VHH binders against S-protein homolog 13 (SPH13). Designs and how they scored, part 2

Target 1, 133 residues: S-protein homolog 13 (SPH13), of Arabidopsis thaliana (Mouse-ear cress) (q5xv33)
Amino acid sequence: GRLELKNEISGVASVRKAKLAVRCWSNEDDLGWNMLKPKQSRIWKFTTMNMWPFQKTEFRCQFRSGFGTTNEDVVTVFSVKDGFRKQCGVGGDECFWVAKRDGFYLRRIVKDGGGDSRKKYVDVLKSKWVWKW

## First folded at step 13 (VHH)

Design y06
Fold by OpenDDE, look of step 13:
Structure y06 (fold): chain B 133 residues (1-133), chain A 120 residues (1-120)
Amino acid sequence: as target 1 above (133 residues)
Amino acid sequence: QVQLQESGGGLVQAGGSLRLSCAASGFTFDDYAMGWYRQAPGKEREFVATISWEGSTYYADSVKGRFTISRDNAKNTVYLQMNSLKPEDTAVYYCARVEFDSSGWTYDYWGQGTQVTVSS
């Protein structure tokens, strides 16, 4: 499996205002804090056990941005239980998470069967930024 | 160097108002969120309010509806308007700069504080 988080926060006067601090957990394992500058990505690669229906692989993340955080302090960014695979489609479809100025998105890469080699993206807003402490 | 200086504290009667100011220098003020904390005698320092660089605000439940945090980027100043003051609001009030990095969300610089005393 592959999980990608991309910082696409833009349109602000400084890099500082556009930076994204992220702390993630793989199940119970704390992966620590990471800083993503604008246009930077963090990628996690993992092997799924394919033990349907008892697959337990889960990634959770905490976010800090100049605009605040997600509505939930900790967001599940990958979970077999929560139907992440279903959300990302079957086959050649890929999903990754994107931070934008107005919120946090799940991005789906859709391959149209029509022979268009261009990657098409569908962004679904998962959380607006909220200023809370 | 980064400097934060609070002012505006004093003695007020219950139900009264005060406006605190925090003058910032030594950094690009409008790039940072700012916050206010307070510490009463014998108690731990507690969160009061925070304001983002664009002006979004968040308050402790104990001060919500009574206190207002604001900022003037042109003056490099953050304010705390305190209305309907209560004796339990008595404390030293501190201004802080908000930071987040690979260590998480925190406050990296503090002022010296200003005393607020509310009499019953």
Scores: ipSAE 0.647, ipTM 0.820, lowest interface PAE 0.8, mean pLDDT 90
Fold by OpenDDE, fold request of step 18:
Structure y06 (fold): chain B 133 residues (1-133), chain A 120 residues (1-120)
Amino acid sequence: as target 1 above (133 residues)
Amino acid sequence: QVQLQESGGGLVQAGGSLRLSCAASGFTFDDYAMGWYRQAPGKEREFVATISWEGSTYYADSVKGRFTISRDNAKNTVYLQMNSLKPEDTAVYYCARVEFDSSGWTYDYWGQGTQVTVSS
């Protein structure tokens, strides 16, 4: 499996306000906390149990930003479930997650059949930032 | 050096009000969320309220509707307005700075605390 996270938080006065802390884990591993500065990206690669009938691998994360956190404390950012696979591909390589000022997004890569070599993206808001403890 | 200093505590009757202040120094105040905690005798320290750098607030259920956290960035001060005080609100109240990084989401600096006593 693959998880790509991008910090696109911008328009704030300081790097501190725009930074993104993330902790991700799977059933097998806890990757601990990491920090993404503005415009930084991080990719996690992990082993998935995608052998029938053992298709239960999920990758979950917690996020902290200057604007708060996601509405849900824990966000499933990768899943071997059919819904996620259909949307993001079997390995999750058709999607990546993006933190913006106004919220946390799932970005999907759209294949252009029209000969344009430029990659197109669709962003879907998954969570507004909320301040809770 | 980061410093937090609480003030405004005291003795009040049930139903009364107090306003706590926390003066911060030694860091860029408006870059940080701030929070209040309290600790009653023989109990663990518990969350009271937090306020983000942009003014978003969050409260413990036990104080929601009664307490209000606010901040004045020009004064590097965070406040806790406490209304409708109850005896169970009796505690030492601590101001804290919120931090998140490779260590996670936590409070990295604390004040010395101010005593709040609510009599029945």
Scores: ipSAE 0.383, ipTM 0.682, lowest interface PAE 1.5, mean pLDDT 88
Fold by OpenDDE, fold request of step 18:
Structure y06 (fold): chain B 133 residues (1-133), chain A 120 residues (1-120)
Amino acid sequence: as target 1 above (133 residues)
Amino acid sequence: QVQLQESGGGLVQAGGSLRLSCAASGFTFDDYAMGWYRQAPGKEREFVATISWEGSTYYADSVKGRFTISRDNAKNTVYLQMNSLKPEDTAVYYCARVEFDSSGWTYDYWGQGTQVTVSS
């Protein structure tokens, strides 16, 4: 499996206001807290355990920004479940998560069957930032 | 160096009001969220309210609707307007700077606190 996070928070006066703290974990591992500066990305690669009927691999994260948190404190950013696979591919390589000023997005890679070799993206808002404690 | 100094505490009757102030120095004030905590005698320090750099607010359930946190970035000051005070609001109130980094979400600096006493 693959998980990519991007900090694209912009339009603020300072780097301090645009930083993103993230903690990700699975059922097997806790990766602890990490800091993504503006324009930084982080990629996790991991082995998936998907043996029917035991589909267990999920990756979850918590986010902290100058704007607050996601609506759900814990966000499932990767899953071997069919719903996620249909949207982001079997390995999750068709999606990555993006933090912006106005919220947290799932970005999908769109394959253009046309002559344009450039990767196109579609961003779907998953959560606005909320200030809560 | 980072400095936080609370003021405005005192003795007030139940149902009364107080306004606390916290003067900040030694850092870029408008880059940080700020918060208020309180500690009653014999109890643990508890969350009261927090305000983001852009002015978004969040309150503990026990003070929601009665307390208002605000900030004046031009004065490097965060405020706590306390209305409809109750005896159970009696505590030392602390101002804190909010931080989040590779250690998670926390408060990295605290003031010395100001005493608030609400009589019945």
Scores: ipSAE 0.715, ipTM 0.859, lowest interface PAE 0.7, mean pLDDT 90
Fold by ESMFold2, look of step 14:
Formats: C-alpha cells, sequence, structure tokens
Structure y06 (fold): chain B 133 residues (1-133), chain A 120 residues (1-120)
C-alpha cells in the first residue's frame, strides 16, 4: 500500500506561513514530527493485507499549519478497513492527501469514462484549518 | 531586534476589568500570530489566548467568555481585554510572538510581563 501527504499551501505572503508540520504513526512505527515545505510530500509504502497479522494497518497523523490544525486533533489517513479504503479510490490500497490554504483534503482518483480517459481526481474536504491550541 | 512590551496591569477588585496592551517592534507585526500567557508565582505558565495573523482567536476554557484578544496592525499592538476578573486570574501576564517550527507552533520572543492582581 501507499500513503502520500502533500503540502500545496500557497497564496501566502511568505514561505514561512506555507509550511506544514505533520506527526504520523502506525501501530508499529512512530515517525515523529516532520516539516513539509510548500510542494513537498511525505510518502509511506507498506504491506496492507487484511488478514492476521496485517489486519490492523492504520496510519494516523496530527497536523499543524500557519492557519491552524484540523478539527479532529488526530486524523486517520489510512486504514485497512473496507469503509476507509473505498474512500481513497480504485483498489483502496493507495491514499493521497493534500493540505491547501483553506484546509486538508482527500485526493480521490476518479476514472473518466472508458480505459482511454486520462485519470483525474477530485479533492474532498476533510477539515478546514481551525485556529486552536 | 524584536521587542515586546506589555502594559496595563495593576490591582483591581473582583468583577472588575483591565485591558492589557503589548507593543511590538523590530519585525513585520502582521505576519505573525501573537499570544498571551500567564504565570502565578510557583506555578507553571498557562495559556490564555492567541490570535492568528488573519485575526482568528482561541482561548483557554478558564477565560473564555470573559477575556477578548484583539490586534491593531496599524499600531503593531495586541490587546487582552479582561472582564469579570476573579482572584484566580492573578498572575504575571506575558505577550509572546508565535513562530512555526518542526513541532508546529512555538513562541520565540516574550515580553517582560505585567502584573495583574485581583483582590477579593
Amino acid sequence: as target 1 above (133 residues)
Amino acid sequence: QVQLQESGGGLVQAGGSLRLSCAASGFTFDDYAMGWYRQAPGKEREFVATISWEGSTYYADSVKGRFTISRDNAKNTVYLQMNSLKPEDTAVYYCARVEFDSSGWTYDYWGQGTQVTVSS
């Protein structure tokens, strides 16, 4: 499986305001705080089989931006549960999230017509940034 | 050099009001979020309120509804209007500039503090 978080915060007076701090972890791996500059991504690759011992694969993150945090302090960004994986798009094995000036979005891949259509996506708002501490 | 200077503290009766000011210099004020913290003697520093560079506000539960943070970017000043004061609000109040690092928000400059004493 694959999880990508991308910082697309833009339209601000300085790069300082467009940075994004993220702290992510799984059941077995805590990656600590990381800084994403504008246009940077953080990518995780992992095994996602939905059977023991792999049935508990889940990634959770905290976000801090110059505009605040997400409404929920901890956001699940990947889970092997069927309900979650279907939200990420076809196959449910890859999830793509994007931080923008106004909030945090799930980028869902949407097929256009038949097999010749180029892949497109739609960004679905997960949370506006909220100024809270 | 960055400088933050608080004023407006003093002795006040319970139920009264005070307005604290924090004059800022040495940086582009409207590019930064600002905050107020307080510390009673022998106790840990406590968050009071913060205001974003765009004017969004957030308050500690203990002061919500009684205190109002605001800013005047033309005067490079942040304010804390404190109403319905209680003895437990007695503390030194500090103005701070918010900075952003790898762990998120932090404070990189603090004022000298101004004493607020609320008598019974």
Scores: ipSAE 0.416, ipTM 0.723, lowest interface PAE 2.1, mean pLDDT 85
Fold by ESMFold2, fold request of step 18:
Structure y06 (fold): chain B 133 residues (1-133), chain A 120 residues (1-120)
Amino acid sequence: as target 1 above (133 residues)
Amino acid sequence: QVQLQESGGGLVQAGGSLRLSCAASGFTFDDYAMGWYRQAPGKEREFVATISWEGSTYYADSVKGRFTISRDNAKNTVYLQMNSLKPEDTAVYYCARVEFDSSGWTYDYWGQGTQVTVSS
């Protein structure tokens, strides 16, 4: 599977306001806080385990932007559970998340019916940024 | 050269009000979020309120409904209006500048503090 977090925050006067701090962890690893500059991505590639008793692959993240955090402090950004996987789009094995000025979005992969050479995306709002601590 | 100077503290009876001010200099005030913290004797410094550069506010549960943070970017000043004061509000109140780095939100500059004493 594949998880991508991309910082697309733009249209701000100060470079400081366009930064995105992320802290992500799986069941076994906490990767700590990392800063994403505008247009930068963080990508994880992994083998999904979807056979009993090995259905435990989940990634959770915290986000801090210049405009605040997500409404829920901890966001599940990848899970092998069926309800989650289908939200990421076709195949359910790749999830792509995008931070924008107004909030945090799931970028769902939507194929255009030809092939996989050029995928289309639809951005679905997950959370507006909220100012809270 | 960053300076934060609090004022407005003092002695007040329970149920009274005070307005704290924090004058800021040495940086572009409009680009920074600001916060208020307090520290009672023998206790750790605790969060009171914060205000974003766009004016969004957030409060500790213990002060919600009684305290109001605000800012005046033309005067480079952040305020804390404190109403319905209780003896438990007795503390040194600190103004702080919010910094945003790879660890998230933190405070990189603090004022000297102003004493607030609330008598029964």
Scores: ipSAE 0.367, ipTM 0.696, lowest interface PAE 2.6, mean pLDDT 84
Fold by ESMFold2, fold request of step 18:
Structure y06 (fold): chain B 133 residues (1-133), chain A 120 residues (1-120)
Amino acid sequence: as target 1 above (133 residues)
Amino acid sequence: QVQLQESGGGLVQAGGSLRLSCAASGFTFDDYAMGWYRQAPGKEREFVATISWEGSTYYADSVKGRFTISRDNAKNTVYLQMNSLKPEDTAVYYCARVEFDSSGWTYDYWGQGTQVTVSS
């Protein structure tokens, strides 16, 4: 599978306000805090294991922006569970999340763009930024 | 150089009100979130309130409904209006500037503090 987190925060007076701090982990790895600059992404590629008796893959993250955090402190951004994978769009094996000025979005892939390799997507709001510290 | 200077503290009876000010200089005030913290004798500094550069606010549970944080970007000043004061609000109150770095949220500059004393 594939998980991408992209910082698309823009339209602010200072690049300093457009940074995104993110901490992500799975049950085996805690990646610590990392800073995503505007237009920067983090990408994880992995083999999904959703068959018994194997461990199920799940990634969880915390976010901090100049505009606050997500409403829930910890957000599940990838899971092999069928309900979650359907939310990510076609196939459910790739999940794409974007941070924007007004909040955090799931980018759902809905179809390929014909003869070129560009894909079509719809951004679905997961959480507006909330100011809490 | 970054400077934060608190004022407005004093002695007040329980149930009374005070308004604290924090004058800021040496940086572009509009670009930073700001906060108020307090420290009673023998205790660690504790969070009171914070305000984003756009004016969104967040409060510790112990002060919600009694304290109001605000800012005036034209005057480079953050305020803390404290109403219905209780003896447990007695502390030195500090303003702080919020910064983001690779470890997440931090406060990189603190004022010298202003004493608030609430008597029974």
Scores: ipSAE 0.380, ipTM 0.683, lowest interface PAE 2.6, mean pLDDT 84
Fold by ESMFold2, fold request of step 18:
Structure y06 (fold): chain B 133 residues (1-133), chain A 120 residues (1-120)
Amino acid sequence: as target 1 above (133 residues)
Amino acid sequence: QVQLQESGGGLVQAGGSLRLSCAASGFTFDDYAMGWYRQAPGKEREFVATISWEGSTYYADSVKGRFTISRDNAKNTVYLQMNSLKPEDTAVYYCARVEFDSSGWTYDYWGQGTQVTVSS
């Protein structure tokens, strides 16, 4: 499977305001806080598992932007559950998330009318940024 | 040189009001969120309120509805209006500049504090 988190925050006067701090972990690995500058991505590739004892492949993250946090303090950004995988788009093994000036979005991969070699996406709002501590 | 200077503290009766000010200099005030924290004797410093550069506010549960944080970017000043004061509000109040780094939100500069004492 593949998880990408991309910082697309733009339209701000200060580069400082366009940064995105992320802290992500899987079942056993906490990756700590990392800073994404505008246009930067973090990409994880991993083997997905959906059978006992491996049914619980899941990545969760916390986000801090210059405009606040997501409404939920901890956001699941990848899971092997069928409902979650379908939300990520075609194939369900790749999930893309983008931070924008106004909030945090799931970038859903969809096919275009010209076949499956060319990717298109739509951005679906997951959470507006919320100023909270 | 970043400077934060609190003022407006003092002694008041329970139920009274005070307005704290924090004058800021040495940085682009408009680009920073600001916060108020307090520390009672023998206690850890605790969060009171924060305000984003765009004016969004957030409060600790213990002060919500009684305290109001505000800012005046033209004067580089953040305020804390404190109403319905209780003896539990007795503390040194600090303003702080919010920094955004790889750990998320942190506070990189603090004022020297102003004492608020609320008598029963």
Scores: ipSAE 0.377, ipTM 0.703, lowest interface PAE 2.6, mean pLDDT 84

Design y06
Fold by OpenDDE, fold request of step 18:
Structure y06 (fold): chain B 133 residues (1-133), chain A 120 residues (1-120)
Amino acid sequence: as target 1 above (133 residues)
Amino acid sequence: QVQLQESGGGLVQAGGSLRLSCAASGFTFDDYAMGWYRQAPGKEREFVATISWEGSTYYADSVKGRFTISRDNAKNTVYLQMNSLKPEDTAVYYCARVEFDSSGWTYDYWGQGTQVTVSS
């Protein structure tokens, strides 16, 4: 499987204003902080064989941006639970997360049966940025 | 060289008002969030208010509705308007620059502070 976080924050005067800091956990394992510049992505790779026996396996993240944080301090970005599997497809390969200027989104890959080989996406807003302390 | 300099502190009666200023230099001011903190005698330094680069604000519950944080990017200055002051607001007030990077969220620079005293 593949989980991706992409920084698409744009329309600001400097890279400093558009950067995204992220700290993630795999279950209880702290994966540390990462900095994403505009247009950069963070990718987590995993195998279905390793994930399916762990039906409680979760990836959770904290986000810091120039616009604030997500409404929830910690966001579940991946889960092997049935609810997440249904919305992101088998293994979570059919969705990824996107940070934009106005908020944090789940991007779903839509397969078009019409013969167009172009990938289509649907963005669902999960949280507006909130300036809180 | 990054520098923060507070001013505007003083002695005021309960119910009175003060306006603090923090002059910033040595960095691109409008790229950073700024904040105010205070430290009363014998107490730990506590958060008062913060303002993002775009002007979003957040306040401690103890000052909400009485204090207003603002900024003037043309003057590289952040302000703290303090109304309805109480004796409990007596403290040294500090200006801080807010930063976040691959090590997390931090306050990387502080001013020397300005004394605010509220009498009964």
Scores: ipSAE 0.724, ipTM 0.866, lowest interface PAE 0.7, mean pLDDT 90

## First folded at step 14 (VHH; from y06 with V98L)

Design z03
Fold by ESMFold2, look of step 16:
Structure z03 (fold): chain B 133 residues (1-133), chain A 120 residues (1-120)
Amino acid sequence: as target 1 above (133 residues)
Amino acid sequence: QVQLQESGGGLVQAGGSLRLSCAASGFTFDDYAMGWYRQAPGKEREFVATISWEGSTYYADSVKGRFTISRDNAKNTVYLQMNSLKPEDTAVYYCARLEFDSSGWTYDYWGQGTQVTVSS
């Protein structure tokens, strides 16, 4: 499987306002807070094995932007549970999330005839940024 | 050089009102979130209010409904309207520029403060 988080915050006068802080973890691993500059991505590649300890691969994240946080404090961005992978689009093995100026989006890959399924996608708003302290 | 200058403090009776102002210079004001915090003698610094680049506001529970933060980007100024003042509001009030990093929002510059004293 593959999980990508990309910072696409743009349309601001300063790169400083376009930074995205991300803290993601799986079952027992937590890499702490990291900053993504505009256009940067964080990518995880993993195997979802139905054997201990990999039977319930799930990634959860917290987000902080110059415009606030997500509505929910913790967002599930990948899960092997039925139904969740369908949210990510074709195949469900790859999930792609993007932060924009106005909020946090799931980028669903939509298959296109002619062999380039990575060419088409739709961005689905998951949360506007909420100013809170 | 970043400068923040508070004004508008003073002595008022409980139940009264004050309006604090914070004139900012030395940076692109529109690009920064701003805030107010306060500190009474012998107490820890206390968050009061913040305002985002785009005018969204957030308040400490102790002042919500009584205080209003606002900004005027044309004048590079942040305001704190304080109504229904209580003796517990007595403190030095500081205007602060907020910076965003992976640890969250922090104060990176703040002024010399203005004293607010609320008598019974």
Scores: ipSAE 0.451, ipTM 0.743, lowest interface PAE 2.0, mean pLDDT 84
Fold by OpenDDE, look of step 16:
Structure z03 (fold): chain B 133 residues (1-133), chain A 120 residues (1-120)
Amino acid sequence: as target 1 above (133 residues)
Amino acid sequence: QVQLQESGGGLVQAGGSLRLSCAASGFTFDDYAMGWYRQAPGKEREFVATISWEGSTYYADSVKGRFTISRDNAKNTVYLQMNSLKPEDTAVYYCARLEFDSSGWTYDYWGQGTQVTVSS
Protein backbone atom coordinates (compact mmCIF):
# COMPACT_ATOMS: atom_id res chain seq x y z
CA GLY B 1 0.00 0.00 0.00
CA ARG B 2 0.92 3.61 -0.36
CA LEU B 3 -0.12 7.05 0.72
CA GLU B 4 1.02 10.04 -1.24
CA LEU B 5 0.44 13.46 0.20
CA LYS B 6 1.21 16.95 -1.02
CA ASN B 7 0.93 20.11 0.97
CA GLU B 8 -0.38 22.81 -1.35
CA ILE B 9 -1.37 25.25 1.30
CA SER B 10 -0.16 28.50 -0.16
CA GLY B 11 -0.63 32.23 -0.22
CA VAL B 12 0.46 32.70 3.34
CA ALA B 13 3.26 34.82 4.72
CA SER B 14 4.89 32.24 6.94
CA VAL B 15 5.76 28.57 6.88
CA ARG B 16 3.89 28.16 10.14
CA LYS B 17 0.65 29.17 8.51
CA ALA B 18 1.03 26.63 5.75
CA LYS B 19 2.36 23.56 7.50
CA LEU B 20 0.46 20.27 7.56
CA ALA B 21 0.51 17.58 10.19
CA VAL B 22 -0.40 14.00 9.40
CA ARG B 23 -0.86 10.94 11.58
CA CYS B 24 -1.59 7.49 10.29
CA TRP B 25 -2.40 4.46 12.35
CA SER B 26 -3.71 0.95 12.25
CA ASN B 27 -4.96 -1.37 14.90
CA GLU B 28 -1.46 -2.60 15.31
CA ASP B 29 0.69 0.39 14.65
CA ASP B 30 0.71 4.09 15.23
CA LEU B 31 3.01 5.84 12.83
CA GLY B 32 2.90 9.03 14.83
CA TRP B 33 2.71 12.61 13.72
CA ASN B 34 4.62 13.91 10.76
CA MET B 35 4.95 17.41 9.46
CA LEU B 36 4.88 18.54 5.85
CA LYS B 37 6.19 21.92 4.96
CA PRO B 38 4.54 23.99 2.29
CA LYS B 39 4.92 22.45 -1.17
CA GLN B 40 6.38 19.34 0.35
CA SER B 41 5.32 15.93 -0.85
CA ARG B 42 5.70 12.66 0.97
CA ILE B 43 5.02 9.06 0.18
CA TRP B 44 4.35 6.45 2.82
CA LYS B 45 4.82 2.86 1.86
CA PHE B 46 3.02 0.21 3.79
CA THR B 47 4.21 -3.33 3.96
CA THR B 48 1.70 -5.93 3.03
CA MET B 49 1.08 -8.23 5.90
CA ASN B 50 1.54 -11.80 4.89
CA MET B 51 -1.85 -12.78 6.12
CA TRP B 52 -3.23 -15.22 3.63
CA PRO B 53 -5.50 -15.27 1.76
CA PHE B 54 -7.14 -11.84 1.59
CA GLN B 55 -6.53 -10.12 4.82
CA LYS B 56 -5.57 -6.50 4.56
CA THR B 57 -4.07 -4.06 6.99
CA GLU B 58 -6.05 -0.88 7.06
CA PHE B 59 -4.49 2.40 8.01
CA ARG B 60 -6.37 5.55 8.83
CA CYS B 61 -4.96 9.00 8.69
CA GLN B 62 -5.80 12.29 10.31
CA PHE B 63 -4.71 15.61 8.89
CA ARG B 64 -4.30 18.86 10.74
CA SER B 65 -3.40 22.32 9.53
CA GLY B 66 -3.48 25.88 10.68
CA PHE B 67 -6.96 25.95 9.23
CA GLY B 68 -8.27 23.03 11.26
CA THR B 69 -8.50 19.28 10.99
CA THR B 70 -10.23 16.88 8.69
CA ASN B 71 -13.77 16.18 9.77
CA GLU B 72 -13.42 12.46 9.33
CA ASP B 73 -10.71 9.95 8.79
CA VAL B 74 -10.92 10.57 5.09
CA VAL B 75 -7.95 8.45 4.12
CA THR B 76 -7.96 4.69 4.24
CA VAL B 77 -4.79 3.03 3.12
CA PHE B 78 -4.60 -0.63 2.38
CA SER B 79 -1.49 -2.71 2.50
CA VAL B 80 -2.15 -3.86 -1.03
CA LYS B 81 -1.00 -1.45 -3.69
CA ASP B 82 -4.06 -2.02 -5.79
CA GLY B 83 -6.27 -1.17 -2.89
CA PHE B 84 -5.39 2.47 -2.99
CA ARG B 85 -5.89 2.67 -6.71
CA LYS B 86 -9.20 0.94 -6.58
CA GLN B 87 -10.43 3.41 -4.08
CA CYS B 88 -9.48 6.52 -5.95
CA GLY B 89 -8.48 5.53 -9.43
CA VAL B 90 -10.69 5.03 -12.38
CA GLY B 91 -9.27 3.46 -15.46
CA GLY B 92 -5.80 3.25 -14.09
CA ASP B 93 -5.57 6.79 -12.94
CA GLU B 94 -3.19 7.50 -10.15
CA CYS B 95 -4.32 9.36 -7.10
CA PHE B 96 -2.73 11.27 -4.29
CA TRP B 97 -3.93 13.51 -1.52
CA VAL B 98 -3.60 17.26 -1.49
CA ALA B 99 -4.03 19.72 1.31
CA LYS B 100 -5.20 23.20 0.35
CA ARG B 101 -6.28 26.26 2.26
CA ASP B 102 -9.94 25.41 1.99
CA GLY B 103 -9.74 21.72 2.65
CA PHE B 104 -8.35 18.28 2.00
CA TYR B 105 -8.60 16.86 -1.51
CA LEU B 106 -8.18 13.68 -3.43
CA ARG B 107 -6.36 14.43 -6.63
CA ARG B 108 -6.64 12.23 -9.67
CA ILE B 109 -4.08 12.42 -12.37
CA VAL B 110 -5.83 12.36 -15.67
CA LYS B 111 -3.69 11.35 -18.57
CA ASP B 112 -4.67 13.51 -21.49
CA GLY B 113 -2.07 12.26 -23.91
CA GLY B 114 0.20 15.11 -23.04
CA GLY B 115 3.69 15.09 -21.63
CA ASP B 116 4.49 15.44 -17.96
CA SER B 117 3.99 19.15 -18.27
CA ARG B 118 0.43 18.69 -19.40
CA LYS B 119 -0.85 16.62 -16.59
CA LYS B 120 -4.43 17.37 -15.77
CA TYR B 121 -5.67 17.03 -12.28
CA VAL B 122 -9.11 16.49 -10.96
CA ASP B 123 -9.46 17.52 -7.37
CA VAL B 124 -12.31 16.28 -5.27
CA LEU B 125 -12.92 17.79 -1.89
CA LYS B 126 -12.98 15.12 0.74
CA SER B 127 -13.03 17.23 3.85
CA LYS B 128 -13.26 20.84 4.80
CA TRP B 129 -11.15 21.97 7.64
CA VAL B 130 -13.01 21.97 10.93
CA TRP B 131 -12.18 22.63 14.52
CA LYS B 132 -12.87 19.73 16.81
CA TRP B 133 -11.20 18.24 19.82
CA GLN A 1 7.05 34.97 26.90
CA VAL A 2 3.60 34.18 25.62
CA GLN A 3 0.84 35.89 27.57
CA LEU A 4 -2.90 35.89 27.17
CA GLN A 5 -5.13 38.10 29.30
CA GLU A 6 -8.90 37.93 29.21
CA SER A 7 -11.21 40.76 30.18
CA GLY A 8 -14.83 41.84 29.84
CA GLY A 9 -16.47 39.22 31.97
CA GLY A 10 -19.19 40.02 34.47
CA LEU A 11 -22.77 39.56 35.55
CA VAL A 12 -25.48 39.91 32.95
CA GLN A 13 -29.16 39.04 32.74
CA ALA A 14 -30.48 36.37 30.48
CA GLY A 15 -30.95 37.73 26.99
CA GLY A 16 -28.20 40.23 27.53
CA SER A 17 -24.91 40.74 25.78
CA LEU A 18 -21.29 40.74 26.77
CA ARG A 19 -18.04 41.26 24.89
CA LEU A 20 -14.89 39.51 25.98
CA SER A 21 -11.40 40.56 24.98
CA CYS A 22 -8.14 38.70 25.05
CA ALA A 23 -4.93 40.65 24.82
CA ALA A 24 -2.03 38.64 23.48
CA SER A 25 1.68 39.32 23.74
CA GLY A 26 5.00 37.61 23.39
CA PHE A 27 4.44 36.10 19.95
CA THR A 28 3.57 36.98 16.35
CA PHE A 29 -0.16 37.23 16.85
CA ASP A 30 -1.20 37.12 13.22
CA ASP A 31 0.55 33.78 12.70
CA TYR A 32 -1.75 31.97 15.06
CA ALA A 33 -5.31 30.87 15.29
CA MET A 34 -6.98 31.89 18.53
CA GLY A 35 -9.84 30.38 20.41
CA TRP A 36 -12.23 30.63 23.30
CA TYR A 37 -13.10 27.90 25.72
CA ARG A 38 -15.27 27.88 28.79
CA GLN A 39 -15.56 25.84 31.92
CA ALA A 40 -18.58 25.76 34.15
CA PRO A 41 -18.36 24.59 37.74
CA GLY A 42 -18.17 20.84 37.94
CA LYS A 43 -17.95 20.50 34.17
CA GLU A 44 -15.14 19.91 31.75
CA ARG A 45 -13.71 22.63 29.64
CA GLU A 46 -15.56 22.93 26.37
CA PHE A 47 -14.82 24.50 23.03
CA VAL A 48 -16.64 27.74 22.25
CA ALA A 49 -15.09 29.31 19.17
CA THR A 50 -11.95 29.50 17.07
CA ILE A 51 -10.71 32.04 14.57
CA SER A 52 -7.94 31.22 12.16
CA TRP A 53 -5.05 33.49 11.39
CA GLU A 54 -6.89 34.62 8.27
CA GLY A 55 -10.19 35.16 10.04
CA SER A 56 -12.10 31.96 9.36
CA THR A 57 -14.41 31.26 12.27
CA TYR A 58 -15.70 28.10 13.86
CA TYR A 59 -18.26 27.71 16.61
CA ALA A 60 -19.63 25.14 18.96
CA ASP A 61 -23.20 24.24 18.13
CA SER A 62 -24.33 25.52 21.51
CA VAL A 63 -23.24 29.06 20.73
CA LYS A 64 -23.66 29.22 16.98
CA GLY A 65 -25.76 32.18 15.92
CA ARG A 66 -25.33 33.89 19.28
CA PHE A 67 -21.59 34.27 19.69
CA THR A 68 -19.13 35.93 17.31
CA ILE A 69 -15.40 35.54 17.49
CA SER A 70 -13.23 38.20 15.86
CA ARG A 71 -9.73 39.51 15.99
CA ASP A 72 -7.77 42.71 15.57
CA ASN A 73 -4.26 41.90 14.55
CA ALA A 74 -3.16 45.48 14.96
CA LYS A 75 -4.10 45.27 18.61
CA ASN A 76 -3.08 41.67 19.14
CA THR A 77 -6.55 41.04 20.50
CA VAL A 78 -9.18 38.40 20.00
CA TYR A 79 -12.80 39.11 20.92
CA LEU A 80 -15.87 37.14 21.76
CA GLN A 81 -19.17 38.93 21.29
CA MET A 82 -21.80 37.07 23.21
CA ASN A 83 -25.44 37.86 22.47
CA SER A 84 -28.65 36.31 23.69
CA LEU A 85 -26.89 34.96 26.73
CA LYS A 86 -28.41 32.11 28.67
CA PRO A 87 -27.86 30.88 32.20
CA GLU A 88 -26.15 27.81 30.79
CA ASP A 89 -23.50 30.12 29.35
CA THR A 90 -22.30 30.81 32.87
CA ALA A 91 -18.65 29.78 33.05
CA VAL A 92 -15.10 30.92 33.22
CA TYR A 93 -14.08 31.83 29.70
CA TYR A 94 -10.53 31.16 28.59
CA CYS A 95 -8.58 32.52 25.67
CA ALA A 96 -6.22 30.09 23.97
CA ARG A 97 -3.58 30.06 21.26
CA LEU A 98 -3.51 27.30 18.68
CA GLU A 99 -0.24 25.57 17.96
CA PHE A 100 0.69 22.44 16.10
CA ASP A 101 4.00 20.82 15.32
CA SER A 102 5.46 17.45 14.54
CA SER A 103 3.90 16.09 17.70
CA GLY A 104 0.39 17.24 17.03
CA TRP A 105 -2.14 20.00 16.98
CA THR A 106 -3.43 21.68 20.14
CA TYR A 107 -4.00 24.89 22.01
CA ASP A 108 -0.74 25.46 23.79
CA TYR A 109 -1.29 28.60 25.85
CA TRP A 110 -4.21 29.75 27.92
CA GLY A 111 -5.19 32.88 29.75
CA GLN A 112 -6.25 33.01 33.36
CA GLY A 113 -9.87 33.25 32.36
CA THR A 114 -12.70 35.69 32.97
CA GLN A 115 -15.91 34.90 34.81
CA VAL A 116 -19.19 35.23 32.97
CA THR A 117 -22.36 34.86 34.99
CA VAL A 118 -25.77 34.92 33.38
CA SER A 119 -28.69 35.26 35.75
CA SER A 120 -32.15 33.99 34.98
Scores: ipSAE 0.319, ipTM 0.632, lowest interface PAE 1.6, mean pLDDT 86

